# VH-VL binders against q92529r149to334, part 1

All scores and structures are predictions.

Target 1, 186 residues: q92529r149to334
Amino acid sequence: LGPGVTYVVKYLGCIEVLRSMRSLDFSTRTQITREAISRVCEAVPGAKGAFKKRKPPSKMLSSILGKSNLQFAGMSISLTISTASLNLRTPDSKQIIANHHMRSISFASGGDPDTTDYVAYVAKDPVNRRACHILECCDGLAQDVIGSIGQAFELRFKQYLQCPTKIPALHDRMQSLDEPWTEEEG
Positions, changes and structure headers below are counted from each chain's first letter, unless a header gives other numbers; antibody chains are not in Kabat numbers.
ipSAE, averaged over its two directions, is called F for ESMFold2-Fast, E for ESMFold2 and O for OpenDDE. V2 adds 0.75 times the mean of E and O to 0.25 times the DockQ between the complexes of E and O.
Where letters were taken out, [cut] stands.

## First folded at step 12 (VH-VL)

Design M6
Fold by OpenDDE, look of step 15:
Structure M6 (fold): chain C 186 residues (1-186), chain A 129 residues (1-129), chain B 108 residues (1-108)
Amino acid sequence: as target 1 above (186 residues)
Amino acid sequence: QVQLVQSGSELKKPGASVKISCKASGYTFTSYAMNWVRQAPGQGLESMGWINTKTGNPTYAQGFTGRFVFSMDTSVSTAYLQISSLKAEDTAIYYCARDSYYLVENPAYGTTSSYFDYWGQGTLVTVSS
Amino acid sequence: EIVLTQSPATLSLSPGERATLSCRASQSVSSYLAWYQQKPGQAPRLLIYDASNRATGIPARFSGSGSGTDFTLTISSLEPEDFAVYYCQQRSNWPPITFGQGTKLEIK
C-alpha cells in the first residue's frame, strides 16, 4: 500500500466493546460489528441506516457492547489506510480523530445487507479503550474501504513475520502498547 | 468434542520427505491457529511454530525454517507439516496442537500463539539409513 | 529467549501424597504460564493456563500458582494416574514459545 490509500468517509463514532474479540468466534464478531453499526446509526441524526426496525439484540450482544462515544459523529474525515495504521483526520488534516495501529485492530467488517454503506472495525486506543468504530461510506465505497483494510492486514502480517523478534505474545491481555511501532528508518 | 487426529507413523531415509496430516473436528477449524510441537525420543517438548488457519500464513520458530512447511486444507479441516531433506536428527514425535485463543480477522493480531489446549495423538517419524 | 527451568528433575512420591513442582523463568513471564501433563506414549494434556486456571476437565487436585518468574504446580493428593512427566510453558515472547525441560513424577 506504500504511503497508504485515503478515502473520504463520514465518521459516526464508536461503541465500547467490553469483551476481547479473540475470545469470540467469527460469527459472533460479525454480529457485534453489525449491532454496533445499527446502534450508532440509530444514535446519530441523519445516518442513512437508522430506519429499519431490527430485531432486538440478543442478551449476549447487549452485554458485549457498552457505551457509545459520539465525539466527531457526522464529521467528514480523511481515512488513510496503511500497513501501519488506520488514520482518521479532519479534511484539513489538522486534527487527528484517531490513529489506530494495525496491531490494535482486532476485527473489521462491512455492514449487513441493510447497511452496506458502513464499515466497522474494532480497535484499542487510550481514549476509547476497546471500541468498535463506525464509518459511513458513499455508494460502493464501503467495499473498497474494507478491501483496503484487509489488504493492509495481510501486508502487515507479512511484515510481522519478517521481524518476529520484537513482538510480545501478550497482545491479548496487555493494553495495546501504544508504543508506536518505531519504523526503524533504515 | 474437539479432536485432532494425525496420520500414522513414518519411516524414511535421509534426504527423503514426509508429510504429516492433522485432521481437526468438533470445532471451527479456521477459528484457531494450529501449532506444531516436536519431541525427540526421551526429550522434552519443542515448539515448531504455527499456522494461521484463516489466512494460511505460517509462522516458524527458530530452527524450523527452510525444511519445514506448514500448510492446510480448510475444506477438510486439516493441517499439514511437511519436512524435506530429512535428517537423522528429525527422528521424533510430531504433534499438532490447537491454539487456545481464537483467531481474529487481523492476522497481525490473531497470530499470537498462546497455549495448546487440544493435541493430536502424535506422529512418529523415524529417519534411518 | 526465556528459559524455563523445572525442578526437581525427578520427583518420587506415593499415592496420596502432595506433589509440588517448580518452574522458574529466566525473565518475568507475568502470569502467562501453562502446565502440561504427559503420560508415557501419550500426547501432552493442558492442565493449567495463565498460571492458575485449570483447563476443562482437569481435577480439582491440580492447582497452579505464581507470577513473574516463579511458578508452582501442586497436586494435593496423588492418584495413580498422576504419575507422568509435567512441563511448564510460557507465551510471553514471540518467538519463541518455550517449554521447561520437564519434571518426572514417579511412583516411589
Scores: ipSAE 0.048, ipTM 0.576, lowest interface PAE 2.4, mean pLDDT 86
Fold by ESMFold2, look of step 14:
Structure M6 (fold): chain C 186 residues (1-186), chain A 129 residues (1-129), chain B 108 residues (1-108)
Amino acid sequence: as target 1 above (186 residues)
Amino acid sequence: QVQLVQSGSELKKPGASVKISCKASGYTFTSYAMNWVRQAPGQGLESMGWINTKTGNPTYAQGFTGRFVFSMDTSVSTAYLQISSLKAEDTAIYYCARDSYYLVENPAYGTTSSYFDYWGQGTLVTVSS
Amino acid sequence: EIVLTQSPATLSLSPGERATLSCRASQSVSSYLAWYQQKPGQAPRLLIYDASNRATGIPARFSGSGSGTDFTLTISSLEPEDFAVYYCQQRSNWPPITFGQGTKLEIK
């Protein structure tokens, strides 16, 4: 995956994630990504395909998801997945919508029965802080996109293990993702 | 009721080919990837890879990129494993299994969730002269 | 690359007894470990996913625990149908998927 693989997908937007997703179990992370997809799909009328009606968010979900950013919502984009980053650009390549380095991306989810045409990934950047970014991947591309992201994660990790100068960066990244935030339930 | 029904056992000579079918029912075939798992006599389970049932794109585990071909026919909800140029060491039971691979994590944070929730009954392929 | 080591290789018990089976990973797999049961001449059956979640239709006597590198499958009171081979399994973000070598649970 050296130079990367490029897909044309629809960017639906992103929504803030107010807690580290690693502190949450599998079912909760799945609920968060499904809720994020649901909120963004409801806000973008041109989004492909019906998604299940949004249920009222649980107490847990209300404490984890923040505000959405729909600046580029509904736009077809070029997504380039490489061992260095996920790069999102406009179709003419004149504007970078986002460039998320692999160290800033914690996980991705998609291609399951409830999100067949969607991929969501959580990343940090200076503009959106920690946010869940939603992609609509038509024509069965979701499984290919999620597979490419997974392969990029594994290849990047193997590069970290082969280069001693990368060990401090991996350590620093893990510690920064554990910064506390105010939690309140009820 | 989710079911995966595989074709019957095969007895083959070295150099021949075999094509194993796995017919799915009770769910939307294109909503889940299909995995193939090998179990040689007296051995444990070995993953061979999977096929994206929406696009037909296969992914092969290391060691299975040559003589092994995954394919499918969505009109009959069926996945296929073809093994060409059969060798004695290909004698094994071959299973299809439905894959729930849909969550990946950056390895700096852990590993991805993946499991096989439904399995075919297995197809024994015996290769002998 | 991730090796799963199961212990013991064979566990001989009687119906009604409690069984505990161990699986140790060579690297952390977080909580992403599955357990399967395979009876002679049959396909594997998913018992537990994500370390502790029972699959649909799995009796409550089966439970899983652990995280990181150390995982346990417990059968609280053995039924005659529970005598089988048990495998643990993980999948990193990319192949290969690895299975443990199996623990045979046999009648004493």
Scores: ipSAE 0.014, ipTM 0.535, lowest interface PAE 7.7, mean pLDDT 79
Fold by ESMFold2, look of step 12:
Structure M6 (fold): chain C 186 residues (1-186), chain A 129 residues (1-129), chain B 108 residues (1-108)
Amino acid sequence: as target 1 above (186 residues)
Amino acid sequence: QVQLVQSGSELKKPGASVKISCKASGYTFTSYAMNWVRQAPGQGLESMGWINTKTGNPTYAQGFTGRFVFSMDTSVSTAYLQISSLKAEDTAIYYCARDSYYLVENPAYGTTSSYFDYWGQGTLVTVSS
Amino acid sequence: EIVLTQSPATLSLSPGERATLSCRASQSVSSYLAWYQQKPGQAPRLLIYDASNRATGIPARFSGSGSGTDFTLTISSLEPEDFAVYYCQQRSNWPPITFGQGTKLEIK
């Protein structure tokens, strides 16, 4: 099947996550994706399934989410999911929109009744730092996308268990996931 | 309102086959995976695996990879469990359950959030000779 | 495979008493632990998801707590309809999904 599984989805953008994962309680991580989807959908004209007006987010959620990046908002993209990365490219494959190595992705969310057609994932990269990336996945495709991400996570972890002495310790990976990023010149 | 309605009880002899249906209503069938759970008489719950209701791709737990087949018909929002070459130890109640995916974490840093918010009423399969 | 071990196996109490049910995981499941109630002849019913969140329509006397490997379901004041078998459940990332062996809560 070549390099992973590829889907055509709509990229809505991303929003920076300002807090370390260590500072977030378990329930707050779930709420991050819901709020991120809401804010990005409100900012993108014609986003499918615009959300009903909601209560203002809690002061805590407002302090966790930062600036949106809508550079490629509304674009159909090719999303390739593999054990190595999530790769987002333009439809002609000439431009990489983002390439997030699995070690840089902390979680993904989908299947919520409020956000059935959406998949969101939190990852670090030099351009957006730690950010929540929003994908619009129509016609039940969200189930496939979130399932493939979960499968990629499992397969990577299984590979780690097969060769633990050749892979950095889990605490080292978790530590590096929470480390501040510096933007590289590029 | 979300409902999962399963086909009726079955009495079978060893070596026969059975096909259990699970008809979904009140939600978009292809937006949620369908799980199958077995409960032998007087025993606890045992996960058999699930089917991706968009693609039809099944995933089976260990011990369920040979004689058990998950399938579906999206035109009638129905998932199916077929059991071939029935054995006496297949006597159990079989449930379908909708998987509510909220969060999938990288396993190096945790596990995924998954729970079954709606269940079918169960189908008793009795295998006796 | 993540093994969930529930204790006690059987808990005999009277209406009005407080019930405390334990679920221990062989590896961390973070807070991603669900609790179900099953009465004889019925399908399981979701009580608690993500360790501490009550499902829709579940009375406030049910509460969940814990994280990592140690989880607790508490029923603050037992009612007659609460006498049932309770299961905890987690899903390792992809798969398997596993359940605890159950705790039977019976009337004394």
Scores: ipSAE 0.058, ipTM 0.547, lowest interface PAE 5.2, mean pLDDT 78
Fold by OpenDDE, look of step 14:
Order: C-alpha cells, then structure tokens, then sequence
Structure M6 (fold): chain C 186 residues (1-186), chain A 129 residues (1-129), chain B 108 residues (1-108)
C-alpha cells in the first residue's frame, strides 16, 4: 500500500463494543457489525439504509453494544488506509477525526445485502475505547474500502512475522486475551 | 435461488479472443463481488481475481494481467471474462463464482474471510490450431 | 504465495467409512480456509468456510477443523455421493487466493 490509499467516505459515528472481538465467534462478530450499522444509521439523520422494519435487537447484542458517539456524524471525510493505520480526516485534512493504529483494529466488515454501502470496523482508541466505527461508502466504494483494509491487515501481519524480534501475534488463538500488538513505538 | 449461468463452450484458434459471460440471478448482482477461477484439464483450481460489481473495478491475480479482462453489465446482472491473444495453455474450464461476504479481521486477533459460495457451471475454452 | 498441500492425493474408501482429508499451509492462514467438493463434470461446491463452518445445505457428516497451518476435513460416514475431489482454499482479501492440489476420494 505504500503511503496508503485514500477514499472519500462519510463518517457516521461509532458505537461502543463492550467485548473483545477475539472472545466472540464468527457469527457474533458479524452480527455485532451489522447491528452497529443498523443502530448508527437509525440514529443519524439522513443516513441511507435505515431498515424500515428492524427486528428487535437480541438481548445478547444489546449487552455487547454500548453507547453511540455521533460526533462528526454525517461528515464527509478522507479515509486513508495503510499498513500503519486507518486515518480519518476532515476533507481539508486539517482535523483528525480518528487515527486508528492497525494493531488496534480487530475486525472489519461490509454491510449486509441491504446495507452494501456501509463498512464497519472495530478499533480501540482512548476516546471511544473499543468501538465499532461506521462508514458510508457511496458509489460502490464499499467493496474497495473493505478490500483495502483486508490488504492492509495482511501486509501488516506479514511485516510483523518477518521481524524475528517481535513476539508473534496470537493470530491462531481465539483466546480472550486483549493483548495489544507489542510494536515498539519507534 | 441464487444462480450463475455461464455462456457455452468455445473453440478458438491461437491469437483469437474469447468473451465468456456469467449471468447472475436470484440476488442483487451489485451486492457481491464476482470471482473468476480457471481449471486446466485434469488440473486443480486457480484463482484469476475478481471484479467489483458496483464500480467495475477489477483485481487480477498474478499471471492474469494483460490478456485477461474482467467486465460487467449491471443492467443484465452479467459479468464477463475476456481473454485476448489466446494460447494453447489457455485451454481450460473457466468458472465465475460469487463472493460470499466481505469480512476481514486483523490476523493479530484472528482472521475471517469470504469465500466462493455459488459457482457457475463453467465454460470450456479450447484453443487449438 | 501461500502453498496449500493436500494429503493424501487419493483416498480409497467404502461407503459408511470415515474419511479424513488434510490440508497444510506453507505459512499460517489463521482461519482463512475453506473446503470445496467437486464432482466430475461439475463446478466446485463450498462445503466449509473459516475452517470449521458448514456452508448452507451441507450435511452434518461434513466437518472442518484446524487453524494456522494444519486443517482437516472429516466425513464421518461416507455416502455414495461423497466420492469426489476435494479442494482446500485459503483466501486473503487481496490476491493471491490459492487452492490445494486436491484430494480424490474414490470408492474402494
């Protein structure tokens, strides 16, 4: 990815995720992101894809998803995807909305067939703690965005593996250990 | 019911071009990427890449750049594979396959992937002098 | 490029027997692994995704296990229709996607 790839997308906000993605099965992770998209879309005026008839949220999902932070909701942003981070900036690039280090991002997904223009990813940061961030990717960009995130994940992981001095990521262990990627902050 | 129906078998001379179609039905065509897979006679499966069905943006696997072109027509829910300057080694069955769902995980925390959940019946392309 | 090696190349069994197919990756693929079934003259069919999840409509006799570099497809009790070629596949969200060379499950 080099310096990274940049997309223009709409930020819809985030919703707190109270459990580690590592501790959850595939189905649950998928459900969380879908539910997050749904909830945020409902909360943000003018968001496309608000389900007309939403099924009541499961008790389980309600226990995992916390409060929404709708700061910057509806704003067009520049999303830069690199092996280092997902960087969200205002269009003039003067204000950083979020800079999520790759090591802090655990999961990303596209929307369901009804929300195909949305991308959601779970990241940790000091402001939102663990949260699912929702992006509206118009004009068919969602597939490209999620593809780029996947590529970044893969490349970063490869780089990590090539560094013998680094503790191998527990990528094979679905252990509940919220162990951060020990990258030496250079 | 999800269906992918491909065009019929092709017999071509070396240097010619072929265009294979893959018509999708039973789902929203633009909601899923379309993959292409090659299988030479008596050989295994080989991924060729995929196309973004909303934007038309193709992604080619290594070895499938240049002569191979992915395209689509959303109006008829159809993906196309064009092969130019055909060679004898291009003789194979070509499959279109729908991508399941875009899910990615950071390998540090675990990995989730999407796969080929529905396949076309395949199109045999024979290149012979 | 991640190379997937399937073993055995050919497995000869009888209906009712248990089949165990192996797929080994040259490097860790975490859970990026699927299994496909291909019958002669047919397109492949997705059996298992993410190493252990059965695809829709797949009988319970099919199961997948493993993580990292070693994966297994198990058919608990073979049915006549199960005799086919099986492929494992690893997927990144970017090329290359690679397949194993396949295991032919044939009737003894």
Amino acid sequence: as target 1 above (186 residues)
Amino acid sequence: QVQLVQSGSELKKPGASVKISCKASGYTFTSYAMNWVRQAPGQGLESMGWINTKTGNPTYAQGFTGRFVFSMDTSVSTAYLQISSLKAEDTAIYYCARDSYYLVENPAYGTTSSYFDYWGQGTLVTVSS
Amino acid sequence: EIVLTQSPATLSLSPGERATLSCRASQSVSSYLAWYQQKPGQAPRLLIYDASNRATGIPARFSGSGSGTDFTLTISSLEPEDFAVYYCQQRSNWPPITFGQGTKLEIK
Scores: ipSAE 0.164, ipTM 0.711, lowest interface PAE 2.9, mean pLDDT 87

## First folded at step 15 (VH-VL)

Design P5
Fold by ESMFold2, look of step 22:
Structure P5 (fold): chain C 186 residues (1-186), chain A 129 residues (1-129), chain B 108 residues (1-108)
Amino acid sequence: as target 1 above (186 residues)
Amino acid sequence: QVQLVQSGSELKKPGASVKISCKASGYTFTSYAMNWVRQAPGQGLESMGWINTKRGNPTYAQGFTGRFVFSMDTSVSTAYLQISSLKAEDTAIYYCARDSYYLVENPAYGITSSYFDYWGQGTLVTVSS
Amino acid sequence: EIVLTQSPATLSLSPGERATLSCRASQSVSSYLAWYQQKPGQAPRLLIYDASNRATGIPARFSGSGSGTDFTLTISSLEPEDFAVYYCQQRSNWPPITFGQGTKLEIK
């Protein structure tokens, strides 16, 4: 497939999601992403964009979100969106911050009126397990970023339809990816 | 409180052009994409596409990439639909509609969705010979 | 693109009856399906989003259900103001937002 589309955005960090997003209804998923954005923005001074501080409404939301990881917080990054992955690199492209294969990304959201300059996506990786990653996408770029992610998901879905005998096996395999990652000490 | 107010009905000859306005109020114009929807006489709703209201880039549905142009002016919170080389078949009501929010999911869990929470009152364009 | 097929094309019922309107998608849309009501001479109004959530101000007699490809809008006890055309809608990517062809709910 082609090299994808690249945006320059600000990476604010991530926060662990302790439950499978597929096990949660839409309202809960939306509240999780809004709360994740709020917590990460509180931890990164000078976060930019139209953002109002809000408190979580329930203990249930607090039980779903875990620890924040702010290792690369506030860094401008190159985000490349393709049918294969979301790839996050430093601007000089010398360091990969994260590479999330599309099968490891459960969902993304953006364009919410309360968080208009933010895009959030939930992905699994060995470092952060299942985490909600927060991107600051100023000047209306959030609409384009979330649109490109949606296009990549749609094209990936059409790709899987080219192999119809694999659809039940893929669904079963994707369900099993809700298992926690195991850490390997080297 | 949120309002989308469209320009008035237009009576045009074939070959002319028309520019329909959709003025937004009661919310931040650049925080929501603006969609255009056509309804021909006695027919259902047909999506024409949308415009990113912060960056101004349009996206057109199949069949609407030629004579149809989406534009905007953020200084007056207004989206525009221009139709050139009008044909009799362009006779329809044209609606603007605000895109509420959208969620993108991996195909293993679902696909993208959005819906239109506020609509303009519609603009009737009549093309008569 | 995803095609939405509504049935029946016309549904004739009396006030107080239960109405059941169907929308079938050509591909799965998970639960990301909306329903709109359009009265003569008016713009459409959002009734249901995400298959089953009522929009603000929509009476409890309206309910939506379904997932995947088969969706239903139910009006538990018809009121005179409910006789209108109903459309389902989805967006799986940005150019091909699609609507069903509509179901006209009319008084018997």
Scores: ipSAE 0.012, ipTM 0.540, lowest interface PAE 8.2, mean pLDDT 78
Fold by OpenDDE, look of step 22:
Structure P5 (fold): chain C 186 residues (1-186), chain A 129 residues (1-129), chain B 108 residues (1-108)
Amino acid sequence: as target 1 above (186 residues)
Amino acid sequence: QVQLVQSGSELKKPGASVKISCKASGYTFTSYAMNWVRQAPGQGLESMGWINTKRGNPTYAQGFTGRFVFSMDTSVSTAYLQISSLKAEDTAIYYCARDSYYLVENPAYGITSSYFDYWGQGTLVTVSS
Amino acid sequence: EIVLTQSPATLSLSPGERATLSCRASQSVSSYLAWYQQKPGQAPRLLIYDASNRATGIPARFSGSGSGTDFTLTISSLEPEDFAVYYCQQRSNWPPITFGQGTKLEIK
């Protein structure tokens, strides 16, 4: 990715995730991101995809998903994806909406068949704690965005493994230790 | 039901070009990326890359750049693979395969995955003098 | 790239027997592993996704297990139609998508 890749997308806000993604099974992780997309789309006026009557959310999902933060919702943003971070800025690059260090991002997914223009990712930050951030990626951009995130994850991990000073994360044995990842500028 | 139907077998000479089609039905074509997989005779499966079916943006795997071109026509829900300057080593069965839902995990917590849930029947391309 | 190594290369069994196929990853892939079946002259068919989930229409005799680097496909009782080549696969939403080299399950 080099210096990173930049996309123009719409930020729809985020919703708090009350549990570590690592502590959840794969199915639940997927459901959380999809539910997050749905909830945020319903909450934000003008969001595409909110038209279908949704089944009532499961009690489980309701217990995992917290309050929404719709600050900056509906704004067109510049999303820069790099091995370092997901950076969300206003188009003029004057205001940073969010800068999520790659290490603080645990999970990302596209939308379901009804929300194919959306990308969601779970990140930790001081403002939102652990939250699922929702991006509207119109005109087929969602596939490229999620692909880029995947690539960035992989490259970052490779870099980490090559660093002699850092012990490779034994992600295979990851007990659900909710370790607070500090945003290290690296 | 989801179906991927590919074009028929091709016999080509070295240096020629071939274009394989993969017509999708039973689902929204633009909602899923389309993958291409090569299988040489008696060999295993090899990923060639994939195409964004909404934008038409191709991503090629290493070794499949230059002579290989992914394209699509949304109006007929069809993906295409074009191979130019054919070589004998291009003799293989080529498959289109629908991508699963995109899910990505940070390797610090896990690794990303996708799978191919539906496949075309394959297209044999034979390159011989 | 993540290399998937399948073992054994060939497995010779009789109908009714239990088959155990292994797939080992050079790096952890968490639970992001799929299994495919390919019969002669046919396209691959998805059997298992996310390490342990059966795809639609797949018989209960097929099961997947494992996480991290070690995965297993189990066929509890082989049927005649189960003799085929089996591939494991991983992907990170970006090339390269990699497959194992395959295990041939043949009739003894």
Scores: ipSAE 0.143, ipTM 0.716, lowest interface PAE 2.7, mean pLDDT 87
Fold by OpenDDE, look of step 16:
Structure P5 (fold): chain C 186 residues (1-186), chain A 129 residues (1-129), chain B 108 residues (1-108)
Amino acid sequence: as target 1 above (186 residues)
Amino acid sequence: QVQLVQSGSELKKPGASVKISCKASGYTFTSYAMNWVRQAPGQGLESMGWINTKRGNPTYAQGFTGRFVFSMDTSVSTAYLQISSLKAEDTAIYYCARDSYYLVENPAYGITSSYFDYWGQGTLVTVSS
Amino acid sequence: EIVLTQSPATLSLSPGERATLSCRASQSVSSYLAWYQQKPGQAPRLLIYDASNRATGIPARFSGSGSGTDFTLTISSLEPEDFAVYYCQQRSNWPPITFGQGTKLEIK
């Protein structure tokens, strides 16, 4: 990926995830991201509904998904995927919406038949705590985006194996709700 | 009920190869990565790496590249560990263990591993001249 | 790599006593720490994940605590079946996965 790959996508916001994704089975994690997409799409004006027929959410999902943060919702953004982070910026690159270190990302989904135009990923940051971020990626772009995320993970892993370095403590701070978070250049 | 059943003990000579199987049942095989863990006699646990059961791509820990090969057959929900050019130092119990956390269904994802929530019973491989 | 150091190497206690096992990481692993129990001749069993969550079927007498670099496994009241080797394991979202060297809990 080198310096990273950049996509132009629409940010729809995020929804808090109240439980660690690691504590959940794969099916549940998938359901959470799908539900997150559904809820955020419903909440954002002009967003295309991901699901034609929404079944009532299970009690379980309702207990796991918290409040939505719709700041920057509907905005076209520049998404840069690198081995370091997912960086979300305004189109003019003047404002950072989010900079999610790769280590803070626990789960991602995208390109599902029912959510073909959406990518969702769960990340920790000091603003949203643990949240599922929703990206609208139209015209097949979702597959590219999720593919790039996967590739970034692979490359990061390989790099680590070749040259193990100390992992910055930033990920810990990002995962702690009580610790101040400062962006460290990866 | 989740179960991982491994193949039986192996006695091999140096330079030989061995292939250990780990058959999974009670869950969707491709929804969880499969880890391999080595334990030498009287020693602790050592992660060897894992295989993405959806993509089929292996991730090897440092020190387990080259002679160690992870593979799988989804049709029978079985993961395999092959060790070639066996050495005396390869004498150990080898465990398969299901990863408790597996990422997205998309084949391009799923590089991480977390905890081992279910274990095979282990396979003893003895390498002796 | 992140090195996990367990202490003590051996812990000798009697049934009914409280056991406290420590695991220290060479660098912060946040809460990405697990504890395993291994009995002789058996595969390890997951006890605790994410530092403090009990795995399914694990008795309430087992508890985990800690974050960052210092972690503790506590067995409030030892049962005869609890005498085993205990391992901590970290996965801080990036490889490699590493284990502690283990603590042997033996009967006094």
Scores: ipSAE 0.024, ipTM 0.579, lowest interface PAE 4.3, mean pLDDT 86
Fold by ESMFold2, look of step 15:
Parts: structure tokens; C-alpha cells; sequence
Structure P5 (fold): chain C 186 residues (1-186), chain A 129 residues (1-129), chain B 108 residues (1-108)
């Protein structure tokens, strides 16, 4: 349940995603995350210069990506990955910066040769609606982070499929709050 | 400039051990996982598993636990495959291969992307008595 | 476990012809399908990743298509160096990574 794997990574910020990731093909999702990394890295002082040379984005990407949010940009954070959530805390662990439930996370990307130190994920939450969040995971840590996210996705999905009565899904949806996974797009 | 250079062919008797090296150059060794792939004579490719090159934690495919050990030395950018208690059936070419990146999705939308963009030249291990 | 089945097992063609190689997955792998070429006595080389993207340095005559369970590698006009064995590969669950059994493309 509660315990997960914890990493110390740098939070670079997020950029609004104006359309559901479910409505986009895989190639477009990948292009969105690469463009999101580029835009956020360009906006954050002290980011690695490798992302400062970029051609203008396509017109399609301009219709999908919105404004950047740099509220916690450049901060080292404690990232805990579990089957329940991605939890982002301050270095002293006294404050939760963000908690993105696995049900609200639709996509994660990393390991691309030109983005080897970065992990991007798309999540929906009450504050930011839908945004692509950018993590800088130095020293090869990106391999572990993206792998742990993938394992959490698969384990949670297998658990959900093997539940005879969907008890976790029923409890998850009976609470009086907005549900992040409710997607109606085709 | 990316290169993976493996150690030379080995001729061994049953019961011996072998340690194959894979020296990486032209990139940051610790930024990419290293995979090991086996190809028996006249056969196709078989994934053995991988090692995280920054942390050193290995993951083995089914059937490759026990006698097969992945390790590394980051000071020389080198991954290793050790095979103990060699059997005739271990006769094969063993490749190291760099994993380009991880791409994961929530299972409701898709699955993980992974591909091997650079390969070592292969190391032939022959086990005969 | 996801099985990749390649067809045909052997494809005999002449230089200048078009080659069409098939890879079918036992379960959907979305677009996460790679193609490799292996020439005799050499290591495999990445041709196509994520179903349709050419790897660095791969000539335009190589193209990939498909999604879900059915994937195709097309070589628009065969060159003499293209006669080799071709493998598809996927990673859909944490374990396993799997390869197809290969298609041998040989001179007619």
C-alpha cells in the first residue's frame, strides 16, 4: 500500500495540456512531451543548455500546449512512486508539493537520446487541471524513475483487472470529489 | 561515435565460468540501461535482461536467473555478463545492447516503448568437452 | 507473455523488388514495435523504432507501419546489402522483452 520507491529529482515545472492525451495518437503524445521539456527548460534559469537550441514547434503543438507554470521550478524534491500516486515533497518532507494519483496520470516519457536526463508525465489534478510535469533526473536516474512509473501503472492495472467486484474502483468513485480519470473523449 | 566493444570469443569446458565485458564509449554510460541478448547457433534473438548502469541493479528475464549475473564498473564504462556452471547449451553469441529510452503509459492508453539503438559486436562462447 | 510471429519465414526476391515483411503480436503492443536487420556474421542493427520512425542513418527505402497487433516493414526497392534476417521486437509488460523469430530475406 503506502510505501513506495523514493527519488530525489529536480522539478522544472509544468505546462498546460489543452486536450486529453487519450484523444492523441502515440507519436503526437511523444512530440508533446519533447516540446514541453524544451519550453520548460528554456524558461527555467540554470537548466542544461542542451535544450536552448530548438526549431519553432508545429501549429498542432501550439494548439495543444498552453501556459507554463514555474511555481516550484528548479527545486530539488523528493519523489515517491507507488501504485497509488506520484507524490512530490519538499526536501525536508514537511510539505506536499503535489500528489498525482495513478488514476490521474495518463502518460510518462523518458530515455530519449536528446532528453536522457528528463522525465515528463501528464497528470490531471484539481489545481492545474491537465498539465505535463517535467522532472530533471540527473546521473542516469531517469532510467529508474520511468521504469518505476511503468511498473506502478502495470501493477495497479493488473490489480484492477483481477478485482472480482471492482471494490477499489467503487471506493475510488464513491467519494464526494472530482475524479481525475473521467475521460469522455473518443 | 557511440560504440560498444565486447571481449573476445571464449572456448570453455562444461562446469567452467566465463565473464564477458562490454566497454561503452561515446556517450554517458550511466544514462542508458544495458541489455544482454543471446543468440544460439542458427537461432533468433533472446532477451536475457538488463542492468541499470547508474545504480547497478540487474533485472533478469525468465530462465536467466541463477547462473547468469549482470554487473558493471562505471569507472571504466563497462558492463559484464558472467555465466557460471557452463553447459553445452550455453554455446551462443552474447550481445550487449543499449536501451534508448523508457516510455510508459497508463495501460488504458498503451504500453512501454523500448528499443536497442546500439549493439556490441557479440562474444561467441563455445562450451565443449 | 506476448509472442511476435513474423511472416513469411523466408522471402526470396531480387534486387530492385519491393519487400513486405509482417510481424503480428499475440496482444496489442500499441505502436511500440521495433525492427532490426542482421547481416551474416554481424550484430543486429536498429532500422525502425516505435513502428514507423527510421533510426539514424537508415535509408528512406525502409519504412514501417502498423499499430496494435499487425505491423509491416517495407523495403521499397531492394539493394544487394538488404538481403539479411529481419527481427521485430516489443516491450509491453515489465517482463518480458521479446523478439520475433525472424524473416530471412534472400536473393531469388
Amino acid sequence: as target 1 above (186 residues)
Amino acid sequence: QVQLVQSGSELKKPGASVKISCKASGYTFTSYAMNWVRQAPGQGLESMGWINTKRGNPTYAQGFTGRFVFSMDTSVSTAYLQISSLKAEDTAIYYCARDSYYLVENPAYGITSSYFDYWGQGTLVTVSS
Amino acid sequence: EIVLTQSPATLSLSPGERATLSCRASQSVSSYLAWYQQKPGQAPRLLIYDASNRATGIPARFSGSGSGTDFTLTISSLEPEDFAVYYCQQRSNWPPITFGQGTKLEIK
Scores: ipSAE 0.014, ipTM 0.549, lowest interface PAE 8.1, mean pLDDT 78

